# Ledger of designs, part 21: VH-VL binders against Uncharacterized protein mtre-1 (mtre-1)

Target 1, 142 residues: Uncharacterized protein mtre-1 (mtre-1), of Caenorhabditis elegans (q09347)
Amino acid sequence: YHQYRELKCSTPTNSIRGGPDRAECHLVLKAEELETGRPVPTGLGCWQEDHDGEEREYCDIVCPKSHTVFISYIDQGHRACFNFITYQVEKRNDEHVLWRSGKCLNSTVNYRIGCKFDDPFETQFKSDNEIFAHLRARARRV
Below, E stands for the ipSAE of ESMFold2; O stands for the ipSAE of OpenDDE; V2 stands for 0.75 times the mean of E and O plus 0.25 times the DockQ between their complexes.

## First folded at step 13 (VH-VL)

Design s29 (from c4 with light chain Y91H Y96F; framework fv_umesolerbart; at its last fold request DockQ between E and O 0.26; V2 from the best seeds 0.00; counts 0 for: pae E 3.4 > 2)
Fold by ESMFold2, fold request of step 19:
Structure s29 (fold): chain C 142 residues (1-142), chain A 123 residues (1-123), chain B 107 residues (1-107)
Amino acid sequence: as target 1 above (142 residues)
Amino acid sequence: EVQLVESGGDLVQPGGSLRLSCAASGFTFSDYEMNWVRQAPGKGLEWVSFISSYGSYIYYADSVKGRFTISRDNAKKSLYLQMTSLRAEDTAVYYCARESYDFSTDSYAFDIWGQGTLVTVSS
Amino acid sequence: EIVMTQSPATLSVSPGERATLSCRASQSVSSYLAWYQQKPGQAPRRLIYGASTRATGIPARFSGSGSGTEFTLTISSLQSEDFAIYYCQQHNNWPFTFGGGTKVEIK
C-alpha cells in the first residue's frame, strides 16, 4: 500500500538564494503520486532540535508504521540541500521525520517522498482532521 | 564531451510564435538547472528564464513573463522555450546555459553554453 | 531587480599590461557573482565564480575579488587572446542580471 508526500519548503522571498531567511515548510498528503494532494497547514508538524551543536528542523511526514520510506527526488530553487549531510529521512519509533540543517534550512526545496505500508493508511486516520490533530499533539510536547 | 545545441531560431512576424529547443549531451541532464539567456545584435547579455532540474521552480525576466514558457523533458535531455506574442525587442541570439553549483563556496555560474540560435522578429 | 553596472565600457590596453575591470551591484549580492569572457561570434565562457574562484582551466592571470556590491576582475598580464568582452552576473536573486560588459581591446 502506497502513500506519497511532498514537503514544500519556501523562503519568504526569492531575493536571497541560500541567504539568511529561514524557509517555512508545509506537507502535502497524496494517495497517488501525481494527484494535487491535500495540504497540511504551514509549519504544522515541524519543530527544532539541536543535534551535536547543529540546529535541525524536523517535520513529521505522516508515514507512521511505514516499512519503507524513500525520497524519489528533490527539486531545488536553492542548491544547498544534500542527502545525509543537510537533510535526511529518519525513523523515530513508528514514525518518520525529515530533518534539515545548515544552509538547507534557508533553501526553497520540494521533497518528493514515497511511503509503503503493510496495511492501508486509512486504517490509521479516518480524516485529515485526525491527521492535523495528531500533528498538533506532537507540537505540544516538550 | 559535454555540449548544448540550440535550434529553432527563425525569422518571424510580430505577434508570431516560435519554439526553441536545446539538446543536451555528454552529461546527466536531470542533475542540472537550466537557463535561457539572450543577446540582441551588438548588445549585452540578458537573462531570460530559469527552470529547476525537475521543473518545480521556474522564473522569468519581467520582459518575457506571460509570453514565454520554459519547459524541459528530462527523458529526451531537452530544454525548450515556447515564445508567443513576439515583438521586435525579442530579436536576439538565444543561448541555453547549464547552471553549475559549488557546494564548498555556495556559488553559482553558467558553466556550459550552447552556440546560440538567432530569432529575428520583423514585419 | 539588482542592476549590475560595469566600468569602464571600453578598456584599451597593450599586451603585457594589467587590466582592471569593475562591476558594481545596486544591492548586496554577497559573493554570488560570476565573470564571463565572450569573443566575437562565440558563446560566453565562465572565468570566475563565487566572486574569486577561478573555474577549472582558467589561467592564473585572471583573478577576481570583492563582495557585497563592489567586484573586480584583474588580468595581470594581458595576452593577445584576452581581448574580448567581459560580463559580470549576479546569482543572488532572480532575475539573474548581467552587467553591460567591458570591452577589452588592443590599444
Scores: ipSAE 0.322, ipTM 0.774, lowest interface PAE 3.4, mean pLDDT 88
Fold by OpenDDE, fold request of step 19:
Structure s29 (fold): chain C 142 residues (1-142), chain A 123 residues (1-123), chain B 107 residues (1-107)
Amino acid sequence: as target 1 above (142 residues)
Amino acid sequence: EVQLVESGGDLVQPGGSLRLSCAASGFTFSDYEMNWVRQAPGKGLEWVSFISSYGSYIYYADSVKGRFTISRDNAKKSLYLQMTSLRAEDTAVYYCARESYDFSTDSYAFDIWGQGTLVTVSS
Amino acid sequence: EIVMTQSPATLSVSPGERATLSCRASQSVSSYLAWYQQKPGQAPRRLIYGASTRATGIPARFSGSGSGTEFTLTISSLQSEDFAIYYCQQHNNWPFTFGGGTKVEIK
């Protein structure tokens, strides 16, 4: 079973490479890779952490219990956004997160992410609202 | 010597098609993002299209979206621009331009330009 | 798109004099701004990138400054070979956009 996500990060000026403004990200839930999808309300699912003195922004991509998560596409942004050193998909327990750092934090960029499951994703959550609640709670826990 | 050489410019009728080529030499072609920039006679410069090193990421100006296709063959060190549904306003000298990135300054620029090839769209 | 506005459209300067060219962006492009020189019948040539970094081989009389929305190209002492059209270009938003150009002509 497959699901797709888009993590859309944008600065106020839609600067693709850099600037003083931080990008704000929001997630889009998709059943198919190229569909419009269902947007997650802004401000949910992302949080900041310090990693060895470097700020990282983590975003829950809502692929719990996924055995395979992959980035299928990245819009052109700052080089840091598609450099494996400055972005990662991590598995934390049964959840998957995508983190960005460095100049990518101030770059407009869109990630297309694929998730593979052993069971239908629909069995993971009762509704999108439950997903949103989950994302709200997750952000607060960090 | 680092060099870009465009070719393929011609006179075509409106609605016609034309394929431009840009031959690169003197550098590792696959290391660079490439662009097409055009200049109508007596006018300024207009960015047309961008293609990443391996063609994974492509961008177009709105004026050419759906009509032009940028591509590259890294083995041949060549950049291409397939133009279709040509219009009079597409008349221009078309330049291929290499976009360089300076890591030390985090800066970008078109550092190498070809001599340009003239495309004339006229009935 | 980001509109790049160059002024003046034409700048008449005597040899040896200082030339100041302006480039304004409709929104901030940070320092992702390049300047190019174009002479008749020739392709553009990179002069400045990153708003203020002079390209290799470019004479010291050329300098760039500014960030955000206001940029300036300065030619401290115009030489005969400097009479040309100068373009600014932003590299921070799709689509990439050029200014309309400033023609530097002999006074």
Scores: ipSAE 0.705, ipTM 0.900, lowest interface PAE 0.6, mean pLDDT 94
Fold by ESMFold2-Fast, scan of step 13:
Structure s29 (fold): chain C 142 residues (1-142), chain A 123 residues (1-123), chain B 107 residues (1-107)
Amino acid sequence: as target 1 above (142 residues)
Amino acid sequence: EVQLVESGGDLVQPGGSLRLSCAASGFTFSDYEMNWVRQAPGKGLEWVSFISSYGSYIYYADSVKGRFTISRDNAKKSLYLQMTSLRAEDTAVYYCARESYDFSTDSYAFDIWGQGTLVTVSS
Amino acid sequence: EIVMTQSPATLSVSPGERATLSCRASQSVSSYLAWYQQKPGQAPRRLIYGASTRATGIPARFSGSGSGTEFTLTISSLQSEDFAIYYCQQHNNWPFTFGGGTKVEIK
């Protein structure tokens, strides 16, 4: 698997605020990583679920279960997605997924995602600031 | 301390080109969207351009589209504005500004501004 | 684009008096409105964001209110250092737009 992949989400219109249109996401993979060799169609591999009364969209990152997934960075057309609040990666049922919620569902965003062998989950937090941001976001949600 | 310092302003002939720079310090530059705002002598503020944290998304005011190019170098913690086909009406002090978001109030503002750099396009 | 209109263009007030500045948007910007202060020869300084939240370090005499299309900045007891031009800005739509400014002149 390639070391990095991108999950690209876009809306038909680049509305900053109050746009009703949900962004559609597609995963950019190298041809060799696709069984058929064809690009992953927009929306394929993503699904919606309720999470504690909030709508979330989960997208399969297509990274082996033995590997660790982390978000290298996000790039957004206007700020609507916030780490640990409206998006993050996690491992569910031995598969790696990225979830989005809130205003992030209606925003144009590119997530650059790392997929690494033998990199424990904890190594995705590269600084005290990242750990503290995670803890603050968690405390606010509880 | 958190600060932005612009440079590159100069006197330029109409039709000329100029590159402005903005050096950031005291914060993680790659975590922030950046903007250019200008102010003509004795006039009000005018938003010029926006760039996302990694440069994939860029927006311009209609008055500068096709002539100005915003870019950034996160490794150098610098923001740039390449100006071409300059006109007399581009004469202004150019400010770089950091965009902030407050999640608790769901609000946006430019929280840190540079001192500005003057661009004069001679008539 | 959303047009931001500030009134009055110039406001002359005595020290210690209340100053009230208005900002109107041509269409709703919800509460995505910020106020900036600019003194001669200086860069703008953030005063208020989210229509009513005072920025860190801004004196309590400054207050913002409003939502939708009508917004107000109030300075409850004008000090000599408050001589400046004040700008409102909307962050609701592209392109971002500023009002034309209100110049507060001290008598």
Scores: ipSAE 0.564, ipTM 0.788, lowest interface PAE 1.3, mean pLDDT 85
ESMFold2, look of step 14: ipSAE 0.254; ipTM 0.754
ESMFold2 (binder alone), look of step 14: mean pLDDT 93; pTM 0.948
OpenDDE, look of step 14: ipSAE 0.416; ipTM 0.837
ESMFold2, look of step 16: ipSAE 0.121; ipTM 0.715
ESMFold2 (binder alone), look of step 16: mean pLDDT 93; pTM 0.946
OpenDDE, look of step 16: ipSAE 0.253; ipTM 0.794
ESMFold2, fold request of step 19: ipSAE 0.072, 0.259; ipTM 0.699, 0.752
ESMFold2 (binder alone), fold request of step 19: mean pLDDT 93, 93, 93; pTM 0.949, 0.945, 0.945
OpenDDE, fold request of step 19: ipSAE 0.063, 0.036; ipTM 0.741, 0.677

Design s30 (from c4 with light chain N92D N93Q Y96H; framework fv_umesolerbart)
Fold by ESMFold2-Fast, scan of step 13:
Structure s30 (fold): chain C 142 residues (1-142), chain A 123 residues (1-123), chain B 107 residues (1-107)
Amino acid sequence: as target 1 above (142 residues)
Amino acid sequence: EVQLVESGGDLVQPGGSLRLSCAASGFTFSDYEMNWVRQAPGKGLEWVSFISSYGSYIYYADSVKGRFTISRDNAKKSLYLQMTSLRAEDTAVYYCARESYDFSTDSYAFDIWGQGTLVTVSS
Amino acid sequence: EIVMTQSPATLSVSPGERATLSCRASQSVSSYLAWYQQKPGQAPRRLIYGASTRATGIPARFSGSGSGTEFTLTISSLQSEDFAIYYCQQYDQWPHTFGGGTKVEIK
């Protein structure tokens, strides 16, 4: 089961760029079109697990506020982030999680994450692959 | 009701030190990022320093880096700026300012400012 | 650091006229841009954040627009209390830098 829920922060900080509030959860990535079966560098707050014969990638998520979550990663010793605003988190029957909306901060990668009920596009897996490809690219730097 | 009050501004000799304080009231101080911003007489605004809600992230303008230290005491609801090696060009009104984040727009800016405290460095 | 340039330095307008103030960033700041108003002897007051969102209590005659490197603050029907100095600020990256200000004065 892959499941992600909206994170609740009791005493949030307003700084989303490397803020100190941290709640660990799973962002499920499926590298369907861009990259499959490659290891995820642990230094980026990401890790890989084998789920029923499929490799899935997970990233650490930091939530400074209710309705706002972000993925942090390490860029040359400094944390950077992707910011997501979500109205509802739900589990898909195919073991993927949908987020309502997302915005990337300090990234050149374009992405979209949507919910099937309110967003007509079916591009969540492609968006997840793009986020994952970006994190892996940074991890391959010396 | 939400208020920031600066104090500590004074006349100081070049090379001297001074500590500014900013007292917060009417809100939960530990939930907010804080900044110092200064304004030289007749000039524009210059950002000086940033501190996150619990002090984990601190940033300085290049003009004050190595000479000024920002700190906060959440139990006392106070923000501080310790200034050392003061120069004539540090003469300014110093404001403390609170950051407000709007999660709906994923944006933030300084929403509450103090009245300012004047620092004069004689030369 | 990102350099913020405001133009014009001084804008002379009559009450009831439209005032348009420009702010340019030396590199993209996305929509992480705020506008502040400062009257003589007073602390600055936040008008706009996120490039186009009016702060609570700010009259509808104030509007912000732009993204990336070029931003505009418009005051659609200038009132006597609007004569002040206006500053833009980027908060995309540290240091958070301010523009030099535009003084809006009575013609």
Scores: ipSAE 0.000, ipTM 0.502, lowest interface PAE 14.0, mean pLDDT 65

Design s32 (from q2 with light chain S31D A91T G98A W99Y; framework fv_rilvegostomig_arm2)
Fold by ESMFold2-Fast, scan of step 13:
Structure s32 (fold): chain C 142 residues (1-142), chain A 123 residues (1-123), chain B 110 residues (1-110)
Amino acid sequence: as target 1 above (142 residues)
Amino acid sequence: QVQLVESGGGVVQPGRSLRLSCAASGFTFSDYEMHWVRQAPGKGLEWVAFISSYGSYIYYADSVKGRFTISRDNSKNTLYLQMNSLRAEDTAVYYCARESYDFSTDSYAFDIWGQGTTVTVSS
Amino acid sequence: QSVLTQPPSASGTPGQRVTISCSGSSSNIGDNYVNWYQQLPGTAPKLLIYSNNQRPSGVPDRFSGSQSGTSASLAISGLQSEDEADYFCATWDDSLSAYVLGGGTQLTVL
């Protein structure tokens, strides 16, 4: 998807968490994925939610150098960066993934075509627990 | 060497304004998120304000929202705090602090602090 | 009062082990890493412990940190006279969207 090809995040080692201006991710695509514009597979992938009769797509994208996952969504061809999530790994052999939520701040920040941090649909989730439930369920299944 | 130096403190009457400055040296200022933290006489530390590395994101403690404005000039390596409508409760030593990030734990800390500048609000 | 709770004072004798507690909730210590700051009399605070238990360069290994549930602790082994200072715990609070600090603990070396 062309929207995903245009998503950029900057992940400096010394300020990956830093602040919102530094919470930028870039997708590293395989040669085949780069040609098609698809994001790097994370094991969580994309899923769809039914909101008032409209089907919307949500995707988990991992920034390779930041250990940060962010949620983006596509609604009628529009893409928005929604939340930044930091993952935690509890055990090696009895591994489970716990996700912590972060928020893309309301801002005129524009990551070129395809990513804007002015999410008009943030309120469609009633709580961070809904986001965590989706991420945990998919992480355990994959 | 990494250093932060505050200035602009003084004695003012309630309702007046002061502008604090924090001069940074020894590091690339535009690479770091910055904070203001204050300490009332004989009291503990209280976080006041945050500004992101490029100034796009700003947070304030509830006690100062609407009265204080944090800003920065990366070309001058300087952080500012504009304090309006000052109250007796704003009397404190004001420190600027640099935020550092620990990649291995995905956490932060204030690794460098200035020496502080004293603000006294008195009738 | 402060969001994070610390005892107002602590004391010990040289060579002793002293611990300072910091109590919070699920929205702060329960979900975020804790930092500790040391403030020697008449000076600015300095970073003593970050990420619950990590020491910056130059901090002696006599200082250690730990976290369990919604509480954190700073331990000082082999107490020395120069350790006499105020100690503050700090973290982020998810519900307040703010950095929060404890009220501080004044450590006296007898």
Scores: ipSAE 0.000, ipTM 0.526, lowest interface PAE 14.6, mean pLDDT 67

Design s33 (from q2 with heavy chain S104G A109Y I112Y, light chain D94S W99H; framework fv_rilvegostomig_arm2)
Fold by ESMFold2-Fast, scan of step 13:
Structure s33 (fold): chain C 142 residues (1-142), chain A 123 residues (1-123), chain B 110 residues (1-110)
Amino acid sequence: as target 1 above (142 residues)
Amino acid sequence: QVQLVESGGGVVQPGRSLRLSCAASGFTFSDYEMHWVRQAPGKGLEWVAFISSYGSYIYYADSVKGRFTISRDNSKNTLYLQMNSLRAEDTAVYYCARESYDFGTDSYYFDYWGQGTTVTVSS
Amino acid sequence: QSVLTQPPSASGTPGQRVTISCSGSSSNIGSNYVNWYQQLPGTAPKLLIYSNNQRPSGVPDRFSGSQSGTSASLAISGLQSEDEADYFCAAWDSSLSGHVLGGGTQLTVL
């Protein structure tokens, strides 16, 4: 997807189970791109992956520092807030923001994804997406 | 449908070698970490070995370290366990298992298991 | 032999509630989530509970899990004859850098 600029993945330094499969991934965005925050079919940072012979869409979201990623499993009907996307903000006159996936997954499920205030009584929005279980260097984004 | 089918078990004498295979189908094999878990007759489950999706990370239980080698061939959707210097205490049913990850809790679990293949080490 | 401790056996009658315990340490259950596996006689184990209390698709809601401190429990309400099986708890152990499992509990439905 054209709204992200760079995806950098590396093996976690102190991970005893680490490897390319568990790589910590970073995305470099322009400051204005952070205003979307909401994954849709054409959402920020989306790409296609071939999974079991079927094309699936995976999307990243970027949440404000005061918010957490909100993810709910569609099939299991339960809800979870996971710090899937932990971002480090490095500013150069607000030109760039570097965010990173705190964890890379190794299984794919159907999710409704969004941002919520770090207050359990606030819900922002939801969008249907599949999460890329592991952000690997060999995966293509376009 | 996710399916794991083990093969290669049999009866062998102490000190000999045996290679187990686990054929995977119904999912993208290269997306998943895999494990071998064994169960001695009438006993509980014992974790044996782990291999990451592309083989970059491999871990063994201390009881098999230096004797067993886990490997995978993603082009053939197959997991292997090469067992050398077999001992009577290696007698067990050997299961291959697929690892899944729960992103909400940052935890790991075995979501699918094979039917098992029996290894008997006896004189 | 086993790192996690379970009672070797448990029993109940149809309709009863049965609880199976699992005891560990700070490096496993105290720091990591617990999974439970069911093994019916003559079959391979199957996932019953993951992440302390989550059920995969196809597992009835009469199975539930809980965790407190370094211990975990599996509860089976409305016990049925088809629940007769071996039950194993499992967790990641941070000090061993590997998965550890309990010795198993053989549940008999009387």
Scores: ipSAE 0.000, ipTM 0.527, lowest interface PAE 13.2, mean pLDDT 67

Design s34 (framework fv_rilvegostomig_arm2)
Fold by ESMFold2-Fast, scan of step 13:
Structure s34 (fold): chain C 142 residues (1-142), chain A 121 residues (1-121), chain B 110 residues (1-110)
Amino acid sequence: as target 1 above (142 residues)
Amino acid sequence: QVQLVESGGGVVQPGRSLRLSCAASGFTFSDYEMHWVRQAPGKGLEWVAFISSYGSYIYYADSVKGRFTISRDNSKNTLYLQMNSLRAEDTAVYYCAREGYFGSDYYFDYWGQGTTVTVSS
Amino acid sequence: QSVLTQPPSASGTPGQRVTISCSGSSSNIGSNYVNWYQQLPGTAPKLLIYSNNQRPSGVPDRFSGSQSGTSASLAISGLQSEDEADYFCAAWDDSLSGWVLGGGTQLTVL
């Protein structure tokens, strides 16, 4: 019932250190879907917005409104992205989006994205545990 | 607490292969990028290879590109270096190193004790 | 063929201040942070300085780093006999997409 896909975001110049370059994101389908000959998306609708004085890039995620989008893991060239701090998924106007900010904008990142039927009890407790675990594990070193 | 332990070094003839392992403990291995760095006898340090947390990004020094393969198994907390077509100039102590970070900076915050590779005829 | 240039040796007497230089280019030290590693005889390297001038826990404040333009320096004040070691500078290089290190400086405490 859930599908796993990858969203690959990289800088146009393929630099893994910071710069003014904007990231570009591509949705990569599973090998099985590629083998069926279905069209492979070469990009996602992404745009920049200000969020409380910080620039964010938002990218559309194709997943039914009744389903939950989640990030299973990310893979990045150098550690610039931190869950709930410089990236995450959310619903905006009943659409699923991924956002990224700060130094995560200038890094090359693969996001493993899941789209899952929303089981109210399992999903709620899983999400709460994930939020608290990541806030503890990824808190900035003071 | 953080420990990196290399193994797999030895004496091999030119043209042969060798596989190094680095066992990590004391931290969440899948949260860290990893490196291999080598040091020839009496010489300086030379960076060899990089692998991202889940292996999507891999970089090699030009001197080993096409011959060496870095990989990792996060379920076993282990980093690997497969070395093919070994040459005398690959003779060195091989260290695995963890990539630390502070802000936008990256550095080798922990190193293993090293494993010795000798390529001789 | 080190990409970053260090003097091959340096020396001092106990209590003196010694400085070890590290010269690079715009693609490495000029664009990225410098870190320094200390290697005591017969041991693995240890992180000494990161982010140009930051010290990890356990590194005495006698050790300090600085960076200007395409060059960096490691300064050791109040030199002690246990500081006798090889010192290496390192930085990421944007043009090579890899780490570059200096050839190392062997510090002798006389």
Scores: ipSAE 0.125, ipTM 0.673, lowest interface PAE 5.4, mean pLDDT 82

Design s35 (framework fv_rilvegostomig_arm2)
Fold by ESMFold2-Fast, scan of step 13:
Structure s35 (fold): chain C 142 residues (1-142), chain A 122 residues (1-122), chain B 110 residues (1-110)
Amino acid sequence: as target 1 above (142 residues)
Amino acid sequence: QVQLVESGGGVVQPGRSLRLSCAASGFTFSDYEMHWVRQAPGKGLEWVAFISSYGSYIYYADSVKGRFTISRDNSKNTLYLQMNSLRAEDTAVYYCARDTYYDFSEGYMDVWGQGTTVTVSS
Amino acid sequence: QSVLTQPPSASGTPGQRVTISCSGSSSNIGSNTVNWYQQLPGTAPKLLIYSNNQRPSGVPDRFSGSQSGTSASLAISGLQSEDEADYFCAAWDDSLSGWVLGGGTQLTVL
């Protein structure tokens, strides 16, 4: 198994906090092909918060709380979305979130997100199906 | 048709201040990040300052931190550089440039103005 | 001061291939993409190559870029007299939280 798995996550356009809109993530099967990912039911939804006077939209990302998450790739050429300026991932209250701001709020953006499965419990996975089952279970936790 | 036009340059004594302006036309100014870049006579290019499309994020070269302030007025399609405590080393042609990020926040400058000359001399 | 290192000059004859090197460190070229700018005599700079190897509309395909480790190169094939210009490499630097440029390479077409 790989030391980490890549997820491709898409944020909805014009999402409203508490609505049905969710970030949708796919497990990437080939590192060089974002569109070859398999669907994983995920995302508790997106919501808006103020961050130092600027509106941000946060979306839950399914990745174990003990593991590192990072953005390895986004839609190339997207002028409204800039790393660390109008989007990034971060850990809040031991949960992983993706945030976006500014004009990046008005577009659907595809992100390739790395989730590092280097914990002894995670190394027990023997197939993609087991990983999918694990991600689905975490997405449904209340 | 997409244009950037700098103004406000001139000859000024050390320790004084100047404010540069950059007027944008032919595109939606508020959609783009902006830079100031300078070039001393006979020398190479030196990046000076960056401002995001909404002004929330600002970066400066170490050589100008605490002395220069970048700002923008999207309602006027204008970028500014307030230069305080000017030194002889600040003598240069100052260019404004439009940024178009590609991929994960790696900025590049796709449109440049013609420049405005600042000479700091006694 | 330039943070990225370029040769101060380069030369070639019409039709030849010339390459211009750009050397940096792990905090700039080693971690981030490289852009190249061309400055014709007496004019403002213009974007020539972005994101290591991409050409904006209007730049001939005889210009190409590459990056390996902490270094980058600009290659100009089929050199023409109108290519006589200064060439600058640039990249974001993680340690400085800013953009850094090379000192420039003055290309002379003999």
Scores: ipSAE 0.000, ipTM 0.505, lowest interface PAE 16.1, mean pLDDT 75

